# Miniprotein binders against 8-oxo-dGDP phosphatase NUDT18 (nudt18): the designs that were tried, part 1

No score or structure here was measured in a lab: all are predicted.

Target 1, 325 residues: 8-oxo-dGDP phosphatase NUDT18 (nudt18), of Danio rerio (Zebrafish) (Brachydanio rerio) (q568q0)
Amino acid sequence: MDSQSSILEENLEKILRGEGLEFDSVAEQVDPVTLRKNVCYIVGAVIFNSKEEVLMVQEAKRECYGRWYLPAGRMEECESILEALQREVREEAGIDCQPITLLLVQEQGPRWVRFIFLAEETGGSLKTTAEADDESLQAHWWDRKSPLPLRAHDILSLIDAGLKYRRNPWFPVTQPVDFPCHVVCQRLFLTFISSRADADDRLWLLMSNNNTSHHPRLPIVVSFRTYISKAVSKLIEDCMPSSYISVHIRGILGVQHNGRIPGKTDGICFNTLVLLENTEEGAEIGSPPSLETDCYRWQEVTNQGLKAKIIERIKDGSVLPFQSL
Positions, changes and structure headers below are counted from each chain's first letter, unless a header gives other numbers.
ipSAE, averaged over its two directions, is called F for ESMFold2-Fast, E for ESMFold2 and O for OpenDDE. V2 adds 0.75 times the mean of E and O to 0.25 times the DockQ between the complexes of E and O.
Where letters were taken out, [cut] stands.
Atom coordinates printed by the task and the answers are left out, and those that the model quotes come from them; centres of patches stay.

## First folded at step 2 (miniprotein; from a1 with Y21L Y47L)

Design a9
Fold by ESMFold2-Fast, scan of step 2:
Structure a9 (fold): chain B 325 residues (1-325), chain A 89 residues (1-89)
Amino acid sequence: as target 1 above (325 residues)
Amino acid sequence: DERTEKLVDEARHLLERAVWLATLAAFYAREGRLDEARLALEYAERLLRRAEDIVNKANEMGDTEAAKRIAELLEKARELIRQAEELIK
């Protein structure tokens, strides 16, 4: 194995562990995103006590006044995702918390992204009606059974996801890591698996042929005007338009962000696991689709341990869930 | 009685968190995330220690029945912590 293959394997292992890589895309011609101007990030917390009661806050906003919801709010300028979560929980519920893991990332176009966390109570006191303000009226532990007027029922699936993760985690803890970028983008583990009855599965990754880089790079797709999932699909259509394949975003391996640095740092990089599947009946065995571009190439993963880890994450769905709304 | 029930409730909360963190530590260890596994295990052990202190205080107050109610959870927490330690080694 040459030094280029060694660097690639090291980078792949870092991403699989939820660590980040420097964002060094050729995105110099893409306009930066800016909080409160063209992008909105929401953070929300699922926090349980020992009775599996979930932390709820009573809304103070006119549109949903008096209704109950999870502690949640917009990320502000010059703060990290974790700082935003801890601030929102403290402002709305009066308690201090330790974020444990991301449970879910949801998107409604690149201008709206929501990060839902499982977190633990570490201190503070539940906000009472005497402390009511513009952030919330009060906070309570909800038994999930008693009638409670909810602002919206979308949180019921979030609460369920948190409860299931607490009982039996199905993906590794995934926390945002501090790496600044200026756009909303995805670094892709774009995978193709070839299986044979008499041999081990083979795995390929799509790699960028960026001439300015001195080592192998995973593709980066920027989504600044449309759904994140559509940006991935467009890349596939541009690279292999004549192929009979389907594109499946399996989930997120990592989240990179650093909003604490003033200026052009409101971007987010998702390390995204994507599976290409043959749509032709009986076409599971074979080589990856031929590319109609010289900008990318297929790279086979021949390191047996690394290959096994990636295939396992794909087949078991052991990845942070990602949903387009 | 009211004070003892409050102590039992507090210890139960700590032990249930310890059980969850020990389970999470085992999950991290199996995924090869040993640094995160060690951190989760460390938190689980601190919570277990705090819960044991509370159980000892309840026993000193002469309410062994309250201590018995959380004995199963206490043993569960200890066993899961032990299993996580073995996976990390």
Scores: ipSAE 0.000, ipTM 0.185, lowest interface PAE 17.5, mean pLDDT 80

## First folded at step 7 (miniprotein)

Design s1 (from u14 with I14F)
Fold by ESMFold2-Fast, scan of step 7:
Formats: C-alpha cells, sequence, structure tokens
Structure s1 (fold): chain B 325 residues (1-325), chain A 90 residues (1-90)
C-alpha cells in the first residue's frame, strides 16, 4: 500500500460518512451555474408531530390558491440548502425546524433540482389565517386521512417516505455540506462486484487517470445539457462501448453546495453510488468490462473493511434515493 | 452496415445496448418488456443513436409501436441529428 492508496481510502471513507471533498473539476471551461438565472433549486419539508400528523401549508398563489401542499419553495442567493429549508418552513408555516435527513433528491435536467427533507419542529407558532400573506394563507397538521384539497398528489409518496424513514431508517442520515462548486456535477462511485459462492466478494471502482491532482480520484461528470442521470450514461458509453450491461444509480452518498458567492458557487456536487452489472442470463461476474479509453481505469478495493462498507451500501440500498422526473 | 446504440432508462436503472444484428434487437425488446413488467414502470425513456437520422427514426418507430401495444398513451419524441429520444408514460 502506498501513499496514494492511503489518500484514496481516506477520501472514500469521508464520502461514505456523508462528508465532502474539495471540488476539483476538469471542466474549468464550463460557465458557472447561477441561481435564478439558469438553475432552480427547490427545498421541501416533511415534518411530523408526535401524533404522526404532517405539516401542510395552504397556497396563496393564484394558480393553486387555497390548495394544500408540503412547505416548499425556491432557494435564494447567498444561502445554503439547509438555510433555504428553514426559511421556507418559517415563511409558509410559522414554525422553526431542524432537518433530520434528506429523504429524496429529484431532478428534471441540470436546471431543476428538488431536495426533500425529513425535519422536526423546534419552535415558532403554527401560521393562522390572521397571519395570511403572499407566502401562504395558513398551516395545519394533517391526519393524512381527512379530505384535504391538495395542490398535487406527488407529495403523498414523499410523506410515505418520511414515515418509513422515521419508523425504520434504511440509510444513514445524509445532510448537505458546504463545499463550493460552480457546476452541477456528480462524483461517481462507479462499482463492479464479483460474487462467487466459495469466496468473498471482490469490488472494483472506476478511477480517473486525469493528472490534475497527485492522488487517485473518482470520476467527475458534469450535467450540462441533459438529465443528471444521463451524464453517468454518457461516461459509460465513452468508456465501455460494450453491450449487455446494466447501470443502476443506487443513490446519493452526499450533497455538496455552497451558495455564498452568487454566480460562482451555486453549483452542486452529488457523490453518487452506481452499480454496474452484467445482464447476460446465467453469466458469472468474473471481471469488470474492458475499457476503450485511457482516461479511466478499474481499481480493486482490497481494504477489507472499506470493501465491506461499500458492498453493504450497494446490496442493502442503504443510500439516499435519487429520482429523475 | 449501420449500427445502433440503444439506452433504456427505467426506475433508476439504465441498460445500454449496441445492436449489430436483428437477434440483438430482439433481446433489447424482450429486456424492455421484462423491465416494464417486473418494475411496474409508469415511465420509460429510450435513447437511440444511429449512423444516420433516417435509421434512428426507423428504429424509433418500432419502439413507439411497442409502447403503444403495451398501453402507453403519452409518448414524446425528440430528434437531434442521429439521436432520437422517446419518453413514454402510462
Amino acid sequence: as target 1 above (325 residues)
Amino acid sequence: GSKLRITIYVDGYFFWFRIESPEELRRVIEELVRLIRELGADEVEIEIEADSPEEAREFAELIIELFERLGFTDIEVRVEGNTVTIRARL
């Protein structure tokens, strides 16, 4: 084991803990994304009281006036994702909250991302009709059974995800961390697992051969003109133009964002866990697919503890869900 | 001879195929039907890359017919050069 292997293992452990790494991108020529101009980030909150009633807000906006929804809204310039969440909940529902974890990240191309949180009430007072303003008409604790005119039914699955996590968490607490980046991108844990009945599983990670740093690095893919998920597909097509593979984005290990400098750091880096599988019926997974490029290489993870942690996250789906709409 | 690259996006998965024979196209169709049934997919996106725009559109027509037979009622098609993207929703 050399110094570079040690640095890689330390960085992998940091990402697995939901921590960030300095954004070191090869796409320096790409113009920065800017909130309110070419990207839109939405935050939404699932908050339960002790009775498992969910916090709802009555819409004040003309197009959905009087209908109910989860507290949700657009991120503003110069705020973190968590600051945006706390501001939106206070503006629309009157209460103070603390995030417990991200529940889901949804996207519609690189220009629209929604962060859904499970959060808890920490103070404030529920907004009443006497306090109605442009942000909302009032807030209410909904029993999830009584008739309530919803703005849209997409939130029902979000509420269910929050209940499921609250009762039995299936992935570790995952919070955004403050690390600046100028584009919407993914740092990929692109994994291949070899499983045999008579031996321990073996694990490979795709590593970048880009020499912008003095240590091995995970691939970074920039989402520029398409869905965030499609950036992964493009990398796979460029690296291994073979057929009969499946690629499953298992989910997000971490989210990096720092909106402190508008127009320069409004990007997001998702640390993304991806599983590549052989799709041929009855095929034995012996070795990762051959690469048709010198830009990347397969590296086996031989550290037994680290290998076990990564394989467990993959097989159990113990990772923040990510959904393209 | 022309070659097709087909990418299938379904419920967090993507499947990538490079088609060089009619038998491979059959396998892609069978896999798509299997995925729709097993995952209960309400939305599927197919991306077709060919060596010509005409060939991409020809294969897109076959895929669109498949989605219609499977009961998808909302089918969006986008054409960009040699690439055709089909999004189908129930």
Scores: ipSAE 0.000, ipTM 0.356, lowest interface PAE 11.4, mean pLDDT 80

Design s16 (from u14 with E31W)
Fold by ESMFold2-Fast, scan of step 7:
Structure s16 (fold): chain B 325 residues (1-325), chain A 90 residues (1-90)
Amino acid sequence: as target 1 above (325 residues)
Amino acid sequence: GSKLRITIYVDGYIFWFRIESPEELRRVIEWLVRLIRELGADEVEIEIEADSPEEAREFAELIIELFERLGFTDIEVRVEGNTVTIRARL
């Protein structure tokens, strides 16, 4: 292994563990995103008690007054994603909580992202009607069966996701890590797997050629005036415009955000696991698709342990879910 | 020639097709119908990039008819030059 391969392997291991990497430069010249101006981040909590009742709050806002929803709200300047979660749960439900894991990231991008957490109660007191304020009227533990007027039914799938994870986790605990970013972007584990009956699986990753850095770089794509997931498809169209491939965004390996410098670090970097597959019936090519650009190259992962870890995450879907709305 | 680029988003999967003939489009549509049924998908997005706005519109009409036949009731269509995006929800 040369020094470049060793550095790549260490960086891949860090991302697989949910750790972050320093934000790399992007090729595109894009203005920084700014909270309260051109991006909005929502945090929401799924919290169960010992009876598997879910924490609900009664809305105080005019447009949804009296209806019930999960504790949720907008992230503020200068707070981390986790701090925003704990603040919203405390303000709306009176409960102190600790996040167990991210359950789901939803986008209506690039301007709107929602982070849904599975969390546990650690203290506080359930908010009563006597404590009603602008944040909420009260909080209750909902048995998920009794009639309850909901603000919206989108939370039913969120509650189900939390229950599923609580009973049988299918991906590792995934928490936001504290790394600054000025745009909404994805660092791509863009993978191609060759499987043959008579040989071990082979794995390739798409690597960037645009960096003169001494460190190997994974591709970074910035969201444009479209869904965050569509930024991946545009990269693929630009470098392999062949019509015989499928792209599956398996999910998110990590979330990087700082937010400490308003207007400068309000961005997010998602470490995103992507699988490319040949869709052509009878495709016998055990090599990744040919690239029609010199900006990227395919790099085979030859480290057996690292290869096995990445392939397992892909095949098992063992990654944080990501959904476009 | 008129080559259509069609990008299909189904249940987290993204598929790209470059369409060179009406027969090839029919094959892709038949495959898509099967895929939607097998996955039980409730949301599908198709982006069509054609060589002309008229061509994009004609293919969009065919795809909209398909979604209606499959029972999708919420169909959003966006047009920008030679590109048409169709989003259908159950």
Scores: ipSAE 0.000, ipTM 0.301, lowest interface PAE 14.6, mean pLDDT 81

Design s17 (from u14 with R27K E31F)
Fold by ESMFold2-Fast, scan of step 7:
Structure s17 (fold): chain B 325 residues (1-325), chain A 90 residues (1-90)
Amino acid sequence: as target 1 above (325 residues)
Amino acid sequence: GSKLRITIYVDGYIFWFRIESPEELRKVIEFLVRLIRELGADEVEIEIEADSPEEAREFAELIIELFERLGFTDIEVRVEGNTVTIRARL
């Protein structure tokens, strides 16, 4: 009906498609994060050949010398997340690759993030021992059954996730999109579902109040000196301190980053899907938790198609997994 | 818990933490181990600032033991009031 409602619905659709939105922030009040100084981003690849053998790299680093791992490494200045992925795979395994989707994002605050991709081989040649260097000793296709001394067993669940996605995708293709951000932050799709046995589900989103442009805005939470997951919990505590609320980060709808201006665009914005559940007396609550602040408001999603899409993503877990370590 | 400030210098990176619980300290230690392994770090410097000299030394001992277990053989410790600085080299 009005322009504000139309803008909100369009923005929600963009986020659900894994697209980016401009980062609205008072940049002058917050110092930018800087790659290689106070943020460390790691990229890793799960790549299968036609026989479902997984690409493995033999470590050249002293601490794990001779052990095998997925192609992985840290991001450098002035490169995108995808450029870092393609560079690491080329340097360590000798092959060219194209990312299919993000499989998992892991965080270990402060300001450590690992992006794991499912990717496919597009060219190059498998690195041999004759080509050994500081990046790796060699690369091989592993049948996942033969004995192979691994650097760490954490990759086994990553390989399994890649196989599962390859055979039956359970969330949409999700790729980093090129949007500058100077901080590590989350744009929250913070949801409450009201269910009754005799009626359709109702959906509510938390929205920011007092927007200067009078456009509806999703909450943005900056992880300045705390874990990414802790920033979400703090927002909930600040808005609903007296409520019996459980907070579930369902996953990530999108990742925004460009890194092109070192020290100014080294940040990341995650579009994060969060589910609130009321644990107050009784199995049923007909309305979202009362807010103890004027900074936010509950907005019901009345567009039936949009509501159905959001509820489906929540109930099916049809979102990029996000894990706090 | 203990109120600590920890600053980690490794391979050009500078990370700092404010720790107010044992759980937060455990997370910082896990982060440090991960960083050392992923960066292949030969040298790490940690600065620990606490509310008392005794508290700073207690946590410094924990960090020194960690470095020894990770194979660092050259560990230098400097104490200045409530601040302890540890430099570890392979």
Scores: ipSAE 0.000, ipTM 0.409, lowest interface PAE 11.7, mean pLDDT 83

Design s18 (from u14 with E31Y R34E)
Fold by ESMFold2-Fast, scan of step 7:
Structure s18 (fold): chain B 325 residues (1-325), chain A 90 residues (1-90)
Amino acid sequence: as target 1 above (325 residues)
Amino acid sequence: GSKLRITIYVDGYIFWFRIESPEELRRVIEYLVELIRELGADEVEIEIEADSPEEAREFAELIIELFERLGFTDIEVRVEGNTVTIRARL
């Protein structure tokens, strides 16, 4: 219809496909994040062979010496998330790999984020004890049943997630895309669904009323000294404080990062799918919560194909899992 | 079973955990010991949000014992409904 509706629909379709959008200015003045100073990103790999044995590495570090773990390590400056993954697997296990998909993202506040990948072996040779170094002592394929002294048991759920995806994928292949960002933030697909008997589902998205932009924008929330999920909750409390609502982060549609660009680019932008549910029984169940601010507005999604795609992703949980630890 | 949320504040960092079983609680406690040691923290604040005041108090006692074992001697506890805040200094 109009140019603004067309641009919004094109942007929504791009995000649903796992593509990125240029990072816009944030509403709050925040300091850029910097790797090794105030933010730490961990990458880890779940890799199976044809027998569904999982790749494990034996730790060389003093604190966990001799214990076994998934290939994992910290991202370094001037590398992409995928470059960090491939480097860690090569250094610790001796093999070359290609990522199949992100399996999940975990957080412990905005200063610690872990990206877990399902990946496949593409070459190299399994690291032996004769090749032991500061990165690892050796690598082996683990049957997941034999006793093995683990560094930590948190990886068992990661391995299970990998097996589940490998056998029956429930969300689309999701890979990081190269877009620079200076903060850890979320671009929100903040949704409300109205379901009525004898009528089609209706869908609304929360939109930013930013007078500095000529195009409709999705809300961006920055994590500042708080866990990533709490930043979403605070936005909702700020714009809907009188509403009896529950907030559900369904998961991630896409991950944007490009640490290779010179300057302040160690940030990450998550395209996050959020569902709001009205908990007040007997309230107007056909309308989204009333906003107590002029900073945001509800925009109904009237394009039938686009609406169906978004509702399906929500109802099926067809999104990259996001966990707060 | 009940669901717990534990939030840790240390030197401007914030971490949180959702606990749904006794086995998860044990793993979180082991991780907390490693985290506090790794960061070299002199002051730690933990916020526990539980399904009941009784459950919050029970878990607060376990966390207090943990801090005492790590050598923290100045431990302050604040209880507000289902939420318990514990501040510990070396």
Scores: ipSAE 0.000, ipTM 0.159, lowest interface PAE 17.6, mean pLDDT 79

Design s2 (from u14 with W16I R18W)
Fold by ESMFold2-Fast, scan of step 7:
Structure s2 (fold): chain B 325 residues (1-325), chain A 90 residues (1-90)
Amino acid sequence: as target 1 above (325 residues)
Amino acid sequence: GSKLRITIYVDGYIFIFWIESPEELRRVIEELVRLIRELGADEVEIEIEADSPEEAREFAELIIELFERLGFTDIEVRVEGNTVTIRARL
């Protein structure tokens, strides 16, 4: 018999550490997403050697034949995100690798998500032209300066992000964790910070009033047709429809995926950090916006250590980047 | 008058406004101009949700004219029922 606040604090700490929480079933009937039918996940690797040369693979596909790109490819059935990464790097470059961290998650709506990792070489042998197959023609360590015909220039920002992280990490190591989910959704740390001169900041979280839960829950928003980032605006419409507000999606605290049961666990849950500000003209900084529904409530975070951790992640942008394409 | 929901997506931010009068529309236009200038935005997406397709299109035309005057050349418009989405790139 513990208090509701103790369970909430424990769950918040788990998410801040990049751990997962079990996805509670909702009363609404939602069709599961299915890999290769209505959802596509792509993994890509940024891998450096001791000279800061980046691992590149030469494309075998007709449309980009002979051009160079980062090791990348589509996830297959019954594998985890990390298993997909290790398989793609091995198939295309001949290298065994271990992920250091996620660098970036990109989306084009709930049907297309790309996971970019910073990873390190742990073994294997660079794929040579004698080993050319339909996966790739060969692999090479690129000095990032010599002329190399690239398939696309989008990878240059990815390589730069990897270098920046290696030199000065700005967010904690973040890796996918195995938790079953049947939809593409976000669990939201929708935060409001009350700042006053000469006083400590106060922190508020939006909580769901779920009748089936005995403990406070963070809101979960499911994405069906539009960008994953847009699901936040739907939540705002549901709970603060008349408010004039700004929302800043800071980034991702954690990624939950299982994928081991095709058609039932091919979904993803992103633990997403969001900052809400009241933009109403003449609005006073002090209290979170009034809710126009009983489905949600504002919960103050009174644990000083936990509050400080969350506010620091928000102010420093110390979260995995999330980009809509 | 009609009640419109205007959602602005720019550089990881989402701004939500409700328009119930011509003065509120003017305020949203002024705020949009301010946001574009202050953030140095190269891409902006605006979603307009109205009570009717006709109303959504009327307000969309005003926003498109604004983007054109601000120098945005690549303007995409998507209409779906009572919702008009405008994506503008420099």
Scores: ipSAE 0.425, ipTM 0.751, lowest interface PAE 2.1, mean pLDDT 84

Design s22 (from u14 with T7V)
Fold by ESMFold2-Fast, scan of step 7:
Structure s22 (fold): chain B 325 residues (1-325), chain A 90 residues (1-90)
Amino acid sequence: as target 1 above (325 residues)
Amino acid sequence: GSKLRIVIYVDGYIFWFRIESPEELRRVIEELVRLIRELGADEVEIEIEADSPEEAREFAELIIELFERLGFTDIEVRVEGNTVTIRARL
């Protein structure tokens, strides 16, 4: 039990630091996803200069010809998320960049995921109209005030998020880490907090209870045909009765991907922070809800420092945003 | 009324309700209104599962009327057996 508790605590600290864990899942029994066949990943960059002007590219595609957008595009075979970001920015805007952090992950089920980064210019030269090609016509630094015909207005909230982060970061730097995954899935920090007026909060985590392994693991949920966020609800319905409870998906602690082997490592694992609350009027629960399954168990986090860090991330929303479209 | 299961997705939250009476349904609707206003949500999705397709549609119509009264103009309805899913956007 002691060794299991120590391993759990170290694994939790690794994820909180933005590191990855090896993918340990029964999802080996499901078909792997394949980039550009049954999944589409998009990367986009929010890049500011010293004047807080944002990097924009002018579209060369016929259906949005001449309209402006953030540098963005689809990931290609055999590249990492960061490699895709740097390639797209160079192809469309002519500059070299380095990511500062992920700002937002958006989804439309497991088929479509978009990674938005805050990044900084590190070199290259801004693409001019003389360099126009199929990727873009040119790039400009936009003051965010002058009239500019946009391809779509969805980027305005992304630009605002980037500005807010660079001025006052509200979550730690979060970067994709190089760990292979064959499906689109979530590793869940499914938490329950017990609060008392005269004592420190207690924290509970849902753990997988695998009879063939003596080491408890965080639950893994796989998305097949529905929004990634809805995979959490299926796990909840399977392991506890639906009785005036709520779940708040706080956001993402980390992203694991490598993409190096097409058809085998095109998956993504999100380390997702989730808060379970009892919504019954006047309910004071000192313990998490009872489970109806032997596949999972509640594990109390007794390490005071680790407990405080997790509770703080939950209460402050100090976590990478995750949005379903 | 028959027993009804309602799941609400709003602004990263998921809520589960089991309804055994009209009074409980009214309470869930009141809580939904409060939640939408408190979160300033511009998109809400509700999944309704009933004992029959007819009952699910009847309850779905009540929820649709609520969204219309709250100013939602883009309401999408999907029916799958005894389950009705409503997505409302401003």
Scores: ipSAE 0.417, ipTM 0.758, lowest interface PAE 2.5, mean pLDDT 83

Design s24 (from u14 with T7L)
Fold by ESMFold2-Fast, scan of step 7:
Structure s24 (fold): chain B 325 residues (1-325), chain A 90 residues (1-90)
Amino acid sequence: as target 1 above (325 residues)
Amino acid sequence: GSKLRILIYVDGYIFWFRIESPEELRRVIEELVRLIRELGADEVEIEIEADSPEEAREFAELIIELFERLGFTDIEVRVEGNTVTIRARL
């Protein structure tokens, strides 16, 4: 194995462990995103007590006054995703918390991204009506059955996801890691699996040729004015024939964010696992689709341990869910 | 001939079709019906890009009619130049 292959394997292992890689790709002619100006990030917490009651806060905001919701709010300038989560829970519910894992990332283009965490109580005390302020009126543990006027019903699926993970985790603990990025983008594990009855599965990854770096690079796609998921579609459409090809965005392997410098580090890099499938019935599947560009190449993963790990994550759906709204 | 591109978003999957012939169009319609049935999909989004706004609208009308026949009651349509996006919900 040459040095390039060993560097690639090391980088793939890091991403599979939920670690980050330096953002070293240049998004041509895309201006940096800036929190509160052209992007809005929401954090929300699903927190259960020993009785599987979920932490709820009563809204103080005029438009939803008196209605109940999960502790949630907008990220502020100069904070990380985890700092925003802990601040919102403390401000709205009066308790200290630690994230257990991300449960779900939701998006509506690069302008709006929501991070939902499963978290646990580590201290503090539930906010009472005597402590009511502009952040919230009070906090309570909800049995999920008693009548409670909700601000919105979207949280019911979030609570269910938290319960499911709490009882039977189906993906590894996934936490945001501190790496600066100036755009909202995806670093893609764009995979193709060749399965034949008479042979072991073979695995291919799409690699970028556009970088002048001496290290192998996974493709990075930047979303601008469209759903983040559509940036993947555009890459596929630009680089390979689109007839009878399907892609399944399996989910997110890692989230990279820094947030410390407004207008410079307000971006997010998602490390995203994507499965490319030939949907044509009865088609012979021996090699990945031919590329119509010199910007990318297919790289076979020949390391047996690494190949097995990636295929397992794909087949089991063992990856943080990602949803377009 | 005209080149038509169709992208289908359903239940976390994205399907790509480039239409070069009437036979390919039939296959795309068959695949769409199959996907809706197999996945039990409550929501489907289709993006149609054609060589002209007229062509995109003609294909959009066909797809909207199909969704209506399949029982979808909430159909949103966005038209931008040569691209039409259809979002259908049960």
Scores: ipSAE 0.012, ipTM 0.571, lowest interface PAE 7.8, mean pLDDT 83

Design s25 (from u14 with Y9F E45Q)
Fold by ESMFold2-Fast, scan of step 7:
Structure s25 (fold): chain B 325 residues (1-325), chain A 90 residues (1-90)
Amino acid sequence: as target 1 above (325 residues)
Amino acid sequence: GSKLRITIFVDGYIFWFRIESPEELRRVIEELVRLIRELGADEVQIEIEADSPEEAREFAELIIELFERLGFTDIEVRVEGNTVTIRARL
């Protein structure tokens, strides 16, 4: 019906803008995740000054003592992702900051996620050796050319990504939004594109066949002791033929979290853009793959503006990057 | 096929390795022992992802034996397809 189509279109537009949607029920019955017990969130900051020097912190921790790294650390209970970022930067580098955008989400294992931000300095003063403590020995602006003993070289690609975004953004500003969630899960824009030479591109979304609601819902997959990427692949394997078709997580459209609500709400919901690709060289598919389950159905996106917007985000890679092990 | 992947979670640190050879596996085992001893870790979690469930189980058994030799007495194992997650506590 028209009302259902309007609600779907409104929800898709909200997600594309990086806004949140109410967390829906999940098929799996799982216990809530809890920080410091069975889930770990790490925040890190890429901050440049006016000379494009990057903020670095000298480690005080035993294993990496004296080595340099980006300001980074674990999220604590009762704080938002942005509050964790600002706290870590203040504790380790002495400066106040504001996030510009999420730059990268990295999955490092089941229920282990790192959020990298591009942020800007808003105040404070650079931490000196006289102020050394358990959090860090000092902070410094690195010219990215002088030799500097790094804790690990993984940050070099993060710094490069930050520079690239700062000079020429390739995806919209994406920041966490306050929506409570008790599990680590993904709300999927699972897309299939038909690109025939004689017709305009057509777009389908996988939808939950849920009769408990009066509006259509995007699938939600829970990462219960599995990688986020693996949870998506398992859904594809469970519901459709995998022959000649691959699944690709294009990126993250939004992040929903609110760890400040009393009770166990340490979970996160990622709004994830996923593309099914034909792996046959030169083959064109006119219709999405047949489903082997009644739990899901294909829904064609017929709104021309919305369709074009989604396809453009996919083709241009105009979406927050996601990396897995 | 895909490469063997090992992820180590210890005392607030996360390390991950892709294994293409027996020499790389040996290096990861040596690094795991070093991390446990240097950090004085009371709890370690390791995730093994392999090309088959049988391969993942074989590597998991080797890691479990290592934890037992290092004095860990509370070892939880979860198997899901090609992935094995081990949580060891003293």
Scores: ipSAE 0.000, ipTM 0.194, lowest interface PAE 16.6, mean pLDDT 79

